# Ledger of designs, part 3: VH-VL binders against Probable Brix domain-containing ribosomal biogenesis protein

Target 1, 155 residues: Probable Brix domain-containing ribosomal biogenesis protein, of Methanococcoides burtonii (q12zb3)
Amino acid sequence: MLITSSRKPSANTRTMCKYLASFFNCKYMTRGKMGLIDIVSLCENGLLMVVGDYHGSPGSIMFYDSHGVELLSIHLSVFYPDGYKYTPLKALEPSINGDGELFNLLSYYLDIPEGECYYDSKCLIASDDHLEFVYLDNMLFRLNIKNYRKMVMSE

## First folded at step 7 (VH-VL)

Design s13 (from d6 with heavy chain S101N; framework fv_flanvotumab)
Fold by ESMFold2-Fast, scan of step 7:
Structure s13 (fold): chain C 155 residues (1-155), chain A 120 residues (1-120), chain B 108 residues (1-108)
Amino acid sequence: as target 1 above (155 residues)
Amino acid sequence: QVQLVQSGSELKKPGASVKISCKASGYTFTRYAMNWVRQAPGQGLESMGWINTYTGNPTYAQGFTGRFVFSMDTSVSTAYLQISSLKAEDTAIYYCARGYNWLRKPFDYWGQGTLVTVSS
Amino acid sequence: EIVLTQSPATLSLSPGERATLSCRASESVKSYLAWYQQKPGQAPRLLIYGASNRATGIPARFSGSGSGTDFTLTISSLEPEDFAVYYCQQYYDWPPYTFGQGTKLEIK
């Protein structure tokens, strides 16, 4: 997976991209003036995450496949715990725990193992209402879900 | 310094109700789950269930549905256990204990316990 | 529901002796096993978490071992303050996190 932001992101949105890249052990690429087509051509692992800005903070996360097709769009706000600041994380394999539709979608698209959250792990705890990013038993930040839209497959 | 402070002992008659409080301090209340544990006289520890302090959603163990209600008030960092229609077998020390809302964690901090005695 | 069975129910020993307490789970709890000490009139105190990690402030004479279904709490050389009731707890199965029935460690 590759992570970028919307064009002309705020400092808070850039920091979130760096944190997400550190959490998932992947690259954050500065958007600059590149269009979606340009960025997907640089996506080595087939999944692109775009973090959108809303009034100076992250307001959305969009997932695209290697052809630029939208897979999942999440509208959100960020809860910043006391002492919040970007700190690079150890390269531990992230896991996902939780329940519900958004948990299932993220488990599938992020291709990270489901299961146990340990005191010494990186764990994404997913529900339809929030996404908690936990590192060594400390919550780094929480994304509060306003709504989301998934790709509808024709059968 | 993390502290959980519970309300004082209660003496009640059968059929009455009781509401026990557990006031948390020294940490972010909504980050950690509050668990309730019962200990009848001379008996072991019995898990009653927990409340997710972020969502407000309670989860009850088998045997603690119906008469038992877990609630909370984030503005005062306090969790509550209410027992209605008290019976003699509810006589016990009730503990609150801190866990985590989503992660598997043991109970690292405990309240001092609240003795509830039900007798006629 | 995962059932934890502790043995023995009562263990009578003298200060200076080694204590070995057992906890068996009805199905695997991986390493999500904690040990608590409870003294008369007091709330339980966390001793060991994750089967083998000492909690903050717990003396080195306390150690935990095991994984899956078989777990042991060892006190290498008993001090007078160690005579108490000990409980194991699994926190693997989502709530409720069940406790064993307890082992009473008493002075011989």
Scores: ipSAE 0.006, ipTM 0.503, lowest interface PAE 12.4, mean pLDDT 87

Design s14 (from d6 with heavy chain Y100F; framework fv_flanvotumab)
Fold by ESMFold2-Fast, scan of step 7:
Structure s14 (fold): chain C 155 residues (1-155), chain A 120 residues (1-120), chain B 108 residues (1-108)
Amino acid sequence: as target 1 above (155 residues)
Amino acid sequence: QVQLVQSGSELKKPGASVKISCKASGYTFTRYAMNWVRQAPGQGLESMGWINTYTGNPTYAQGFTGRFVFSMDTSVSTAYLQISSLKAEDTAIYYCARGFSWLRKPFDYWGQGTLVTVSS
Amino acid sequence: EIVLTQSPATLSLSPGERATLSCRASESVKSYLAWYQQKPGQAPRLLIYGASNRATGIPARFSGSGSGTDFTLTISSLEPEDFAVYYCQQYYDWPPYTFGQGTKLEIK
């Protein structure tokens, strides 16, 4: 997976891209002036995640396949626990746990194992209302889900 | 068998300090957070916070900063609660309990409790 | 902060009777609710987690139900050893996880 932002992202959105890249052990690539098809071509047939900005904060996450087809679009707001400070994470393999449709969609698109979350792990806890990013039994941040849209490929 | 064994009761005067231990056995100590729970006489259960046993980082609930210190020693699988400048209102049974704090898990094993009495 | 309110504060029953204990949350906790039993002079013991799952070693007479904001602990036929204080705990909202104030189950 490759992670980028919408064009002209705020500092907060860039920080979220770095956090997500560190969590998933993948690359964050600066968007610059590239269009969607240009950046998709750099994924070499991989999954593309685009973090959208909304009034200076992350407001969406969009997933695209290797042909630039939108797979999933999530509109959200971010909650940070008290004392939040970005720091790069250990390269532990992430896992996913949870329930609901959004959990099923993310389990399918993300190349991470489903499984029990443990104290010394990276774990994404997914539901239709929240995406919680947990690292070494500490919440990094929570994405509060406003709505999401799934796409069905017709190939 | 998972066991949490706490140190014995303490009788202290106001202004003194106390250090309570909670020794874990029967599992890998660093796989679970250690939570601290207080119960004043005749009262209910009150969460004080927890220590991440993998990183050593403590997190305190509101009202338990300053005088309360969570620490640990991985080499002996033991968590510690230290209370400084003891007040009469600190009189309570203090429990350690195994669980995850940010992951949604209940407290599945508890220590037997340590009674701390603060009186003049 | 999610507040848990337990009712009744005290429940007086005889052995052999059914006990029903209530726990209400100020906001939805989905199914992330646990029940603990505490006997005098003892540490709390986990009875039920995830609203309805019995913990290891807990007798079948204990059952939990509910989701969202309204939860019930049921003891189908009281044994003498069941007279204790019962606490609910939510572990849905961000820690520290909060407890209800307790329901004392006492012999009539």
Scores: ipSAE 0.147, ipTM 0.718, lowest interface PAE 5.7, mean pLDDT 89

Design s15 (from d6 with heavy chain Y100W W102Y; framework fv_flanvotumab)
Fold by ESMFold2-Fast, scan of step 7:
Structure s15 (fold): chain C 155 residues (1-155), chain A 120 residues (1-120), chain B 108 residues (1-108)
Amino acid sequence: as target 1 above (155 residues)
Amino acid sequence: QVQLVQSGSELKKPGASVKISCKASGYTFTRYAMNWVRQAPGQGLESMGWINTYTGNPTYAQGFTGRFVFSMDTSVSTAYLQISSLKAEDTAIYYCARGWSYLRKPFDYWGQGTLVTVSS
Amino acid sequence: EIVLTQSPATLSLSPGERATLSCRASESVKSYLAWYQQKPGQAPRLLIYGASNRATGIPARFSGSGSGTDFTLTISSLEPEDFAVYYCQQYYDWPPYTFGQGTKLEIK
């Protein structure tokens, strides 16, 4: 997987991209003036995650396949726990735990193993209303889900 | 349950064409790429390429451009492999296999295979 | 292109014995390596993915190990139904994914 932002992202959105890249052990690429086609060409049979900005904070996460097809779009807001600070994370393999439709979609697209959260793990806890990013048994941040749109069969 | 069912064996003369089908069931057809794999008599497995089932776009491995065409029909959840201008060297079992075009995934489900015999 | 080389070409063993099959990649595939079993007249069956994870329904006697360029499939105690041809596959490089030439496991 490759992570980037929408064009002209705020500092908060750039920091979120770095944090997500550190969490998933993947690369964050500065968007600059690149279009979607330019960015997806850098994904080697991989998933593209685009973090959107909304009034100076992350407001969306969109997933694209290597052909530029939108797979999943999530509209969200960020909850920052007290003492929130970006710090690089160990290169531990992330896992996903949870329930609901969004959990199933993310488990499917992110291609990370399903597993329980432990004191020494990276774990994404997914539900239809929250995405909680847990590292070494501490919540790094939580994404509150407003709505999401999944790829659907065309009529 | 996930199932891939292929069309029956074919006996063809050199220069003819053949069209093999692979019907998927038990999952959402457009969420997984369909891969094609060839196995000549007594030989190993050879990847031919895949088709993106969401877009319909095929991608061919080196050696399988020109005479080989991957297509699909989402209304019947079926992928197709057409081989034109058949040669004796095309004699093989052809498999379809479910995989991922955009994510790194192995082939988790396979069709039973279709034997194509080209003889003169 | 990434080339996978399997060894030995043929392995002759008896039921109850331990089988060790090797797969070497011409360049690193990290952990994006799968193992398949193929019996005569049948389609291949996925055994191991991600170098070491057993696929659903695969008996515990099958295990995979390795990373980078050197990979091993181990069958701890052979059962009669395990005598088959085994293929490794890399799915790291841009598709189409390549297979090794196969190792035939036959009864002695």
Scores: ipSAE 0.000, ipTM 0.476, lowest interface PAE 19.0, mean pLDDT 86

Design s16 (from d6 with heavy chain Y100H; framework fv_flanvotumab)
Fold by ESMFold2-Fast, scan of step 7:
Structure s16 (fold): chain C 155 residues (1-155), chain A 120 residues (1-120), chain B 108 residues (1-108)
Amino acid sequence: as target 1 above (155 residues)
Amino acid sequence: QVQLVQSGSELKKPGASVKISCKASGYTFTRYAMNWVRQAPGQGLESMGWINTYTGNPTYAQGFTGRFVFSMDTSVSTAYLQISSLKAEDTAIYYCARGHSWLRKPFDYWGQGTLVTVSS
Amino acid sequence: EIVLTQSPATLSLSPGERATLSCRASESVKSYLAWYQQKPGQAPRLLIYGASNRATGIPARFSGSGSGTDFTLTISSLEPEDFAVYYCQQYYDWPPYTFGQGTKLEIK
């Protein structure tokens, strides 16, 4: 998976991209002036995550496949227990647990292990209203879900 | 199958310390958090905090810092609660209960409770 | 911190009657609400989890309902052994998970 932001991201949105990249052990690429097609080309059969800015904070997360097709769009707000201070995380394999449709969609697209979560791993707890990112019994941040849409595939 | 067995009651003087044990059996000890819950005489249930049994890291609820220490020993599947500089207001039944930090789970198994009485 | 408020504080009924106990959360806990029964001198016992699922071994006369902020525990026909204190607990927000203050179900 590759993570980038919308164009001209705020500092808070850049911080979110860094956190997500550290959590999923993947790469955050600065968007600059690249178009979506240019960035999608870098994913090579991978998933592209785009974090959108809304009035100076992360406001959305959109997932694209390697052909540039939108898979999932999530509109959200972010809560940081310790503010917007970024801290790099160990390269532990992330896992996912939770319930609801958004949990099922994220489990499918992120292709990370689901089920029993161990304290020595990173764990994403997903529900239709919240995505909670937990690292060794510490909540890094929570994404409060306003709404989400899965895209209907067409030929 | 799953059981939590706590140590027996304690009668202590103010200023003393006490260490309560909670021995787990019937599951993999390090996969679940151990929570501590206090119940003062005639009062309700009050969460004190929990310990991550894999890392050994404790987390204390507001009001339970300083004199209270959560610890554990994975070799005997046992969690411990130590209270130092005991005060009369520490008189309560202390329960251990199994939970999980990352999964939204209720406290599905409880120890039988340990009565700690602090009196002069 | 999510605060749980239980009502009534005390409920006096006779065996055979229906009991209805309320738990209200200060903000939504979705369905992550549990009910516990505690008899004098005993540890709490999990009755209901996920707002409406009965725990293993719990008789069918116990049922839970509700979601979001308003929850109810119902005992359809009281047995003598059901007179106890009942606590609700939310396990939705980050631990430590909070409990309601309890409802005492006593014999009339």
Scores: ipSAE 0.006, ipTM 0.533, lowest interface PAE 11.1, mean pLDDT 85

Design s17 (from d6 with heavy chain K105Y; framework fv_flanvotumab)
Fold by ESMFold2-Fast, scan of step 7:
Structure s17 (fold): chain C 155 residues (1-155), chain A 120 residues (1-120), chain B 108 residues (1-108)
Amino acid sequence: as target 1 above (155 residues)
Amino acid sequence: QVQLVQSGSELKKPGASVKISCKASGYTFTRYAMNWVRQAPGQGLESMGWINTYTGNPTYAQGFTGRFVFSMDTSVSTAYLQISSLKAEDTAIYYCARGYSWLRYPFDYWGQGTLVTVSS
Amino acid sequence: EIVLTQSPATLSLSPGERATLSCRASESVKSYLAWYQQKPGQAPRLLIYGASNRATGIPARFSGSGSGTDFTLTISSLEPEDFAVYYCQQYYDWPPYTFGQGTKLEIK
């Protein structure tokens, strides 16, 4: 998976991209002036994540396949623990735990192991209401879900 | 068997400092967070915060910043709570308790408590 | 952030009677609710976790129920050793995990 932002991201959105890339052991690529086709062509594992900005904070996460088709769009707000600051994470294999439709969609698209979260792990805890990113029993951040949209078929 | 053993009671004057210990045994120390809970005389349980025993990173609840320091020593499987510039309102029983921070988990084992009395 | 309110503050009953203790959360905690028993001079002891699961060694007379915002601890037939203070705790939302103010169960 490759991670980038929408054009002209805030500092807070750039920090989120760095954290997500570190969490999933993948690359954050600066968007600059690249269009969707340009960035998708650089996608190593076929999945593209785009983090959108809303009023200076992350406001969305969108997933695209290798042909630029939108697979999932999530509208969200971010909760940060006190002292939120980017710190590089160890290259532990992430896992996903949770329940609900968003959990099923994310486990499928991210292709990471499903399993119980442990004290010494990287764990994404997913529900239809929250996405919680936990690293060594510390929450990096929580994404509060406003709504989401699954892949649509053209008529 | 899991056991948390705390240091003995302390009687201190206002302005002094105290450091209480919580020694863990029967499990891998770095696999669980150590939580600190205060109980003032006749009052309920109040969470103070926790320390991640793998990273050494402490997190303090509101009201417990500044004078309170959580630390640990993995070589002896011990967590510490230090209180500086002691005030009369710090008089309480202080408990350590095993749990997790962000993974949804109750406090499953508790130390016996350490009474700290602050009086002139 | 989540506030837990326990009721009643004090419950006076006799051995052999049924005790019902309430814990209400200011917002949903799903099933991530624990109950602790504290006897005078002792540390709290975990009784119930996940709203309804008895911790190891806890007698069958203790049961927990509820989900979301409304939770109940029931002691089906009180024994003398059950007279203590009972605390609920949520471990669902942002730590630090918060406790209710306690219910004192005392002999009538």
Scores: ipSAE 0.007, ipTM 0.602, lowest interface PAE 8.8, mean pLDDT 87

Design s18 (from d6 with heavy chain K105G; framework fv_flanvotumab)
Fold by ESMFold2-Fast, scan of step 7:
Structure s18 (fold): chain C 155 residues (1-155), chain A 120 residues (1-120), chain B 108 residues (1-108)
Amino acid sequence: as target 1 above (155 residues)
Amino acid sequence: QVQLVQSGSELKKPGASVKISCKASGYTFTRYAMNWVRQAPGQGLESMGWINTYTGNPTYAQGFTGRFVFSMDTSVSTAYLQISSLKAEDTAIYYCARGYSWLRGPFDYWGQGTLVTVSS
Amino acid sequence: EIVLTQSPATLSLSPGERATLSCRASESVKSYLAWYQQKPGQAPRLLIYGASNRATGIPARFSGSGSGTDFTLTISSLEPEDFAVYYCQQYYDWPPYTFGQGTKLEIK
């Protein structure tokens, strides 16, 4: 997977991209003036995640395949727990747990194993209402889901 | 309706080159990967690689680097396979096949195949 | 690369009988497995995708099952037109996607 932001991201959105890249053990690529096709060309064997900015904060996450086709678009807001601070994470393989349609879609696209959250794990807890990012039994942050849209899986 | 129509059979001498076409219709060409599959006489299906129809970037399986070139022309919704310096072992039926998505999808539509025979 | 091994290499049966074809992956492909049918002189035809979903137009006698590393294609009552070569394919790992070596279903 490759992570980038929408054009002209705020500092909060850039920090979120770095945090997500650290959580998923993948690369955050600075967007600059690159168009979608330029970014997608850098992500030949992976998923592209684009974090959108809304009034100075992360407001969306969009997933694209290597053909630039939008697979999933999530509109969201971020909840920061007390003591929130960006810190690079160990390269532990993340797992996903949860229920609902968004859990199924993310498990499919992110291709991470389903598993319980343990004291020594990276765990994404997914539901249709929120995505909780847990590291070593501590919640890093939560994305509250406003709505999402998936691609049509046929013509 | 979705269709993939390939160019006709080719009989070539060793050392020649061949260019096979695969014309797509009935869908948006750039939304799906175009895959190439080889089948030698009496053998099974062998993936050769694919071309990203949105970016134009080809990806080759290990046995198909060098002499094999995937290309495309979006204005005519056509993918191409070129084989240079043909060898006898290149004798095979070559198929194009649409991948639902490069990320995760089967080959849902196939061309009829193009027989390439390489003999002296 | 993920290697798919199909068994048996050849299956000899009569019309009306049940056919069971196996495909084993060298590592887990979850449910990202497809089955194809190829008749002599024809291009392969998609039968099953996602291990168990029939493709459009495929008769109900074809069914797929399994997940992870062990997969089965079942034809509940063979018709004469079902005698063909069958291939499994994984599309779990990044393309190019790999195929099994095929199982030939022939008339006894």
Scores: ipSAE 0.000, ipTM 0.556, lowest interface PAE 12.8, mean pLDDT 87

Design s19 (from d6 with heavy chain P106G; framework fv_flanvotumab)
Fold by ESMFold2-Fast, scan of step 7:
Structure s19 (fold): chain C 155 residues (1-155), chain A 120 residues (1-120), chain B 108 residues (1-108)
Amino acid sequence: as target 1 above (155 residues)
Amino acid sequence: QVQLVQSGSELKKPGASVKISCKASGYTFTRYAMNWVRQAPGQGLESMGWINTYTGNPTYAQGFTGRFVFSMDTSVSTAYLQISSLKAEDTAIYYCARGYSWLRKGFDYWGQGTLVTVSS
Amino acid sequence: EIVLTQSPATLSLSPGERATLSCRASESVKSYLAWYQQKPGQAPRLLIYGASNRATGIPARFSGSGSGTDFTLTISSLEPEDFAVYYCQQYYDWPPYTFGQGTKLEIK
């Protein structure tokens, strides 16, 4: 998976892209002036995540396939726990746990193993209400879900 | 079969110290938090804090700093609660309880409790 | 700190009756609320977690409902063994997790 931002991202949105890349052990590519087709061509693993900016903070996450087709769009806001400080993450394989439709969609698209969130885990806890990013029993941040849309297949 | 087995009751004089053990079995000790809960005679449940069994780091609730120490020994899957400079108001049943990290399933397994009586 | 207030403090009912126990949070805990049963001389036992999920081995007569700040534990038809003290607990706020003061369910 490749992670980038929408064009002209705020510092907060760039920071979120770096944190997500560290969490998923994947690459964050600076967007610059590249269009969607340009950035998709760099995504050889087939999945592209685009973090959107809204009034200076992350406001959305969109997933695209290797052909630039939108698979899932999530509108959200970010919560940081009290005393939040960015720290380097150890390279652990991430897992996912949770319930609901958004959990099922993310489990499928991210292609990460389902597993319980223990003290020694790097874990995404997904529900239709929020996505919690946990590393060694510490919540790094939570994305509060406002709404989401999944791909609708048509002939 | 998951079990938490605590040490036996203690009768102590004011100013003494006590160390309570909580031995875990039936699961991987380092994967779950160990929580401590106090219940004074005729009172409700009071969270004291927890210890991260992977790092060994304790977190104390307000009112339980200083005289109270959470520790553990991974080699014997045991958590410990030490209370120093005992006071009459420390008389209570002390429970250990297993908590999930971020699954947030509450405390699913509890020790049987250890009664600590502090009297002159 | 999130404060949980349980009501009533004491509930007197007869076997076969429906029991309704309330837990109110000082601020939203979403669905991160558990219920425990404690019988005299015993450790607490987890009944419900996530506001409405029954723990393993818990009889179907126990149910939990609510979200945000108002939560209810319902026992549809009381059995003699159900007369005990019941506690709610929030785990939405980061640990240490807070308990309510308890509701004593006693035989009328």
Scores: ipSAE 0.006, ipTM 0.580, lowest interface PAE 8.9, mean pLDDT 86

Design s20 (from d6 with heavy chain P106Y; framework fv_flanvotumab)
Fold by ESMFold2-Fast, scan of step 7:
Structure s20 (fold): chain C 155 residues (1-155), chain A 120 residues (1-120), chain B 108 residues (1-108)
Amino acid sequence: as target 1 above (155 residues)
Amino acid sequence: QVQLVQSGSELKKPGASVKISCKASGYTFTRYAMNWVRQAPGQGLESMGWINTYTGNPTYAQGFTGRFVFSMDTSVSTAYLQISSLKAEDTAIYYCARGYSWLRKYFDYWGQGTLVTVSS
Amino acid sequence: EIVLTQSPATLSLSPGERATLSCRASESVKSYLAWYQQKPGQAPRLLIYGASNRATGIPARFSGSGSGTDFTLTISSLEPEDFAVYYCQQYYDWPPYTFGQGTKLEIK
């Protein structure tokens, strides 16, 4: 998986990309002026995550396959806990826990195991309403879900 | 012992509906996705899609939207495939197979198959 | 969508011979490839997963190899019960997972 932003991201959106890359043990690539297909061609495992900016903060996350097909689009806002700032995370394998359709879709596309959150883990707690990023029993940040769309297979 | 047991063969007229069952045993039903695979006479295996047994949400492959419905009943550990407005081209053996909807997973256990014949 | 192409379509060999079956993917599936055996009148049976791991209960004469786009299923010494159609399947890309069209192994 590769993570990047929409073009011309705010500082907050760049910071979120760095945080997500650290959480998932993957690369954050600066978008610059590259088009979607240019970036997709650089994806090691065929999955691309694009974090969109909305008025100076992350407003969306979109997942694309190795051909640039949109798999999942999430519109969101970020909850920043007190003392929020980027810090690099240990390279622990992340797990996912939760319920609902978005939990299932993210488990599959991110290719991470389902598991309980422990004091020494990286854990994404997913529901249709929130995505909570937990590291060593501390919430790094929460994404509040406004809506999401999954890929619809067409005839 | 993990087993998937499917309902018996069906002979239907065009325009009818059929509902095939796949009863799971030997494992926790909601921990694995149930996949559906079709095989027309003399043809290869064709993935139809899958149902998330934890959420109940189905996902359909191209060509299987509309007339095909995946459902389930957790209380009896059973997945269902319903085909409406049957056509002659639906004549096939239909298999259920266990996999994951969340992780990359091959199909480790299969039902014995249900033959659906559509003829006038 | 990832397309899997199997070759040959039909392979006719005698008992005791080595069988080599090919599966090629239109793009890389890493090692997320499985092989299934289907005997006449039966459901498919998992033989190999992760390109090279033999499934539980599968005889040692079956082996898988390859990665990326080129995969091979080998049966080192054919037995009469190996008459079957063999399918490869990728489970790397998003589902539904695609199958190859099959290779029919006919024992002469």
Scores: ipSAE 0.000, ipTM 0.485, lowest interface PAE 15.0, mean pLDDT 86

Design s21 (from d6 with heavy chain P106A; framework fv_flanvotumab)
Fold by ESMFold2-Fast, scan of step 7:
Structure s21 (fold): chain C 155 residues (1-155), chain A 120 residues (1-120), chain B 108 residues (1-108)
Amino acid sequence: as target 1 above (155 residues)
Amino acid sequence: QVQLVQSGSELKKPGASVKISCKASGYTFTRYAMNWVRQAPGQGLESMGWINTYTGNPTYAQGFTGRFVFSMDTSVSTAYLQISSLKAEDTAIYYCARGYSWLRKAFDYWGQGTLVTVSS
Amino acid sequence: EIVLTQSPATLSLSPGERATLSCRASESVKSYLAWYQQKPGQAPRLLIYGASNRATGIPARFSGSGSGTDFTLTISSLEPEDFAVYYCQQYYDWPPYTFGQGTKLEIK
């Protein structure tokens, strides 16, 4: 997976890209002048995540396959817990836990194992209304889902 | 084979609403994005945005949020552009155009255009 | 946002002459540049994509060249039907796509 942002992202959106890359043990590529086709050519596992900016904060996440086809788009807002501060994470293998359609889609596209959240793990807790990022039994941040649209290329 | 057929011209008063259709045929509707392009009288081409025909997710260019709504109906292979609270500056020819899923982005097939005239 | 600037705004030539139309991008678009032709009362028609590839059915007299920020559309010998407005479009930047302001090719 490769992570990038939409063009000319705010500092908050760039920080979120770095945090997501640290969580998933993957790379964040600065968008700069690159078009989608150029960035897709750099994808390690054929999945591209693009974080969109909305009024100075992350407002969307879109997933593309290795050919630039849109697989899933999520419109969201970010809620930061008290004391929120970006900190690089250990390279622990992430797992996913949860329920619902968005959980199933993310489990499939991210290709991470389903698993219970433990005190020593990286765990994404997914549901249709929020995504909680948990590290060593602490919530890093939560993405509140406004809506999402899927493609059924996997069927 | 591939055709995009748009609804006929519209003459509207300021404050009215209009809904333009773009019916696709000759290909699988959900395999391509549908783009909307505006051309005001004597002016050039202006991209309004696009709709992902598989997910139904619209994306609007800056300046086309609020009064403009992209929608679609897969059962009849038709994309729609709705403009509410019409203003004189909305007078233009509106085109639908087929795009590739981010791969080429060039518009290979275009509708014939729908003239929307907003006058008192 | 990448801005495309076309020049000249109007080009007056006679049938049989060579036409050269320019499109300049405010920052590099690599080779992700298309050219369209629009005749009065008609929808635009794709001529060139990827800076230099002719679209299906486009006559050999049309050719595109360039990369980065400087692009050219050439019509080697003008036919009467070639007098139209020409637009360039970039698809390197984040969609929605942006077009140049157009070059009007008119009979001298």
Scores: ipSAE 0.000, ipTM 0.468, lowest interface PAE 19.3, mean pLDDT 85

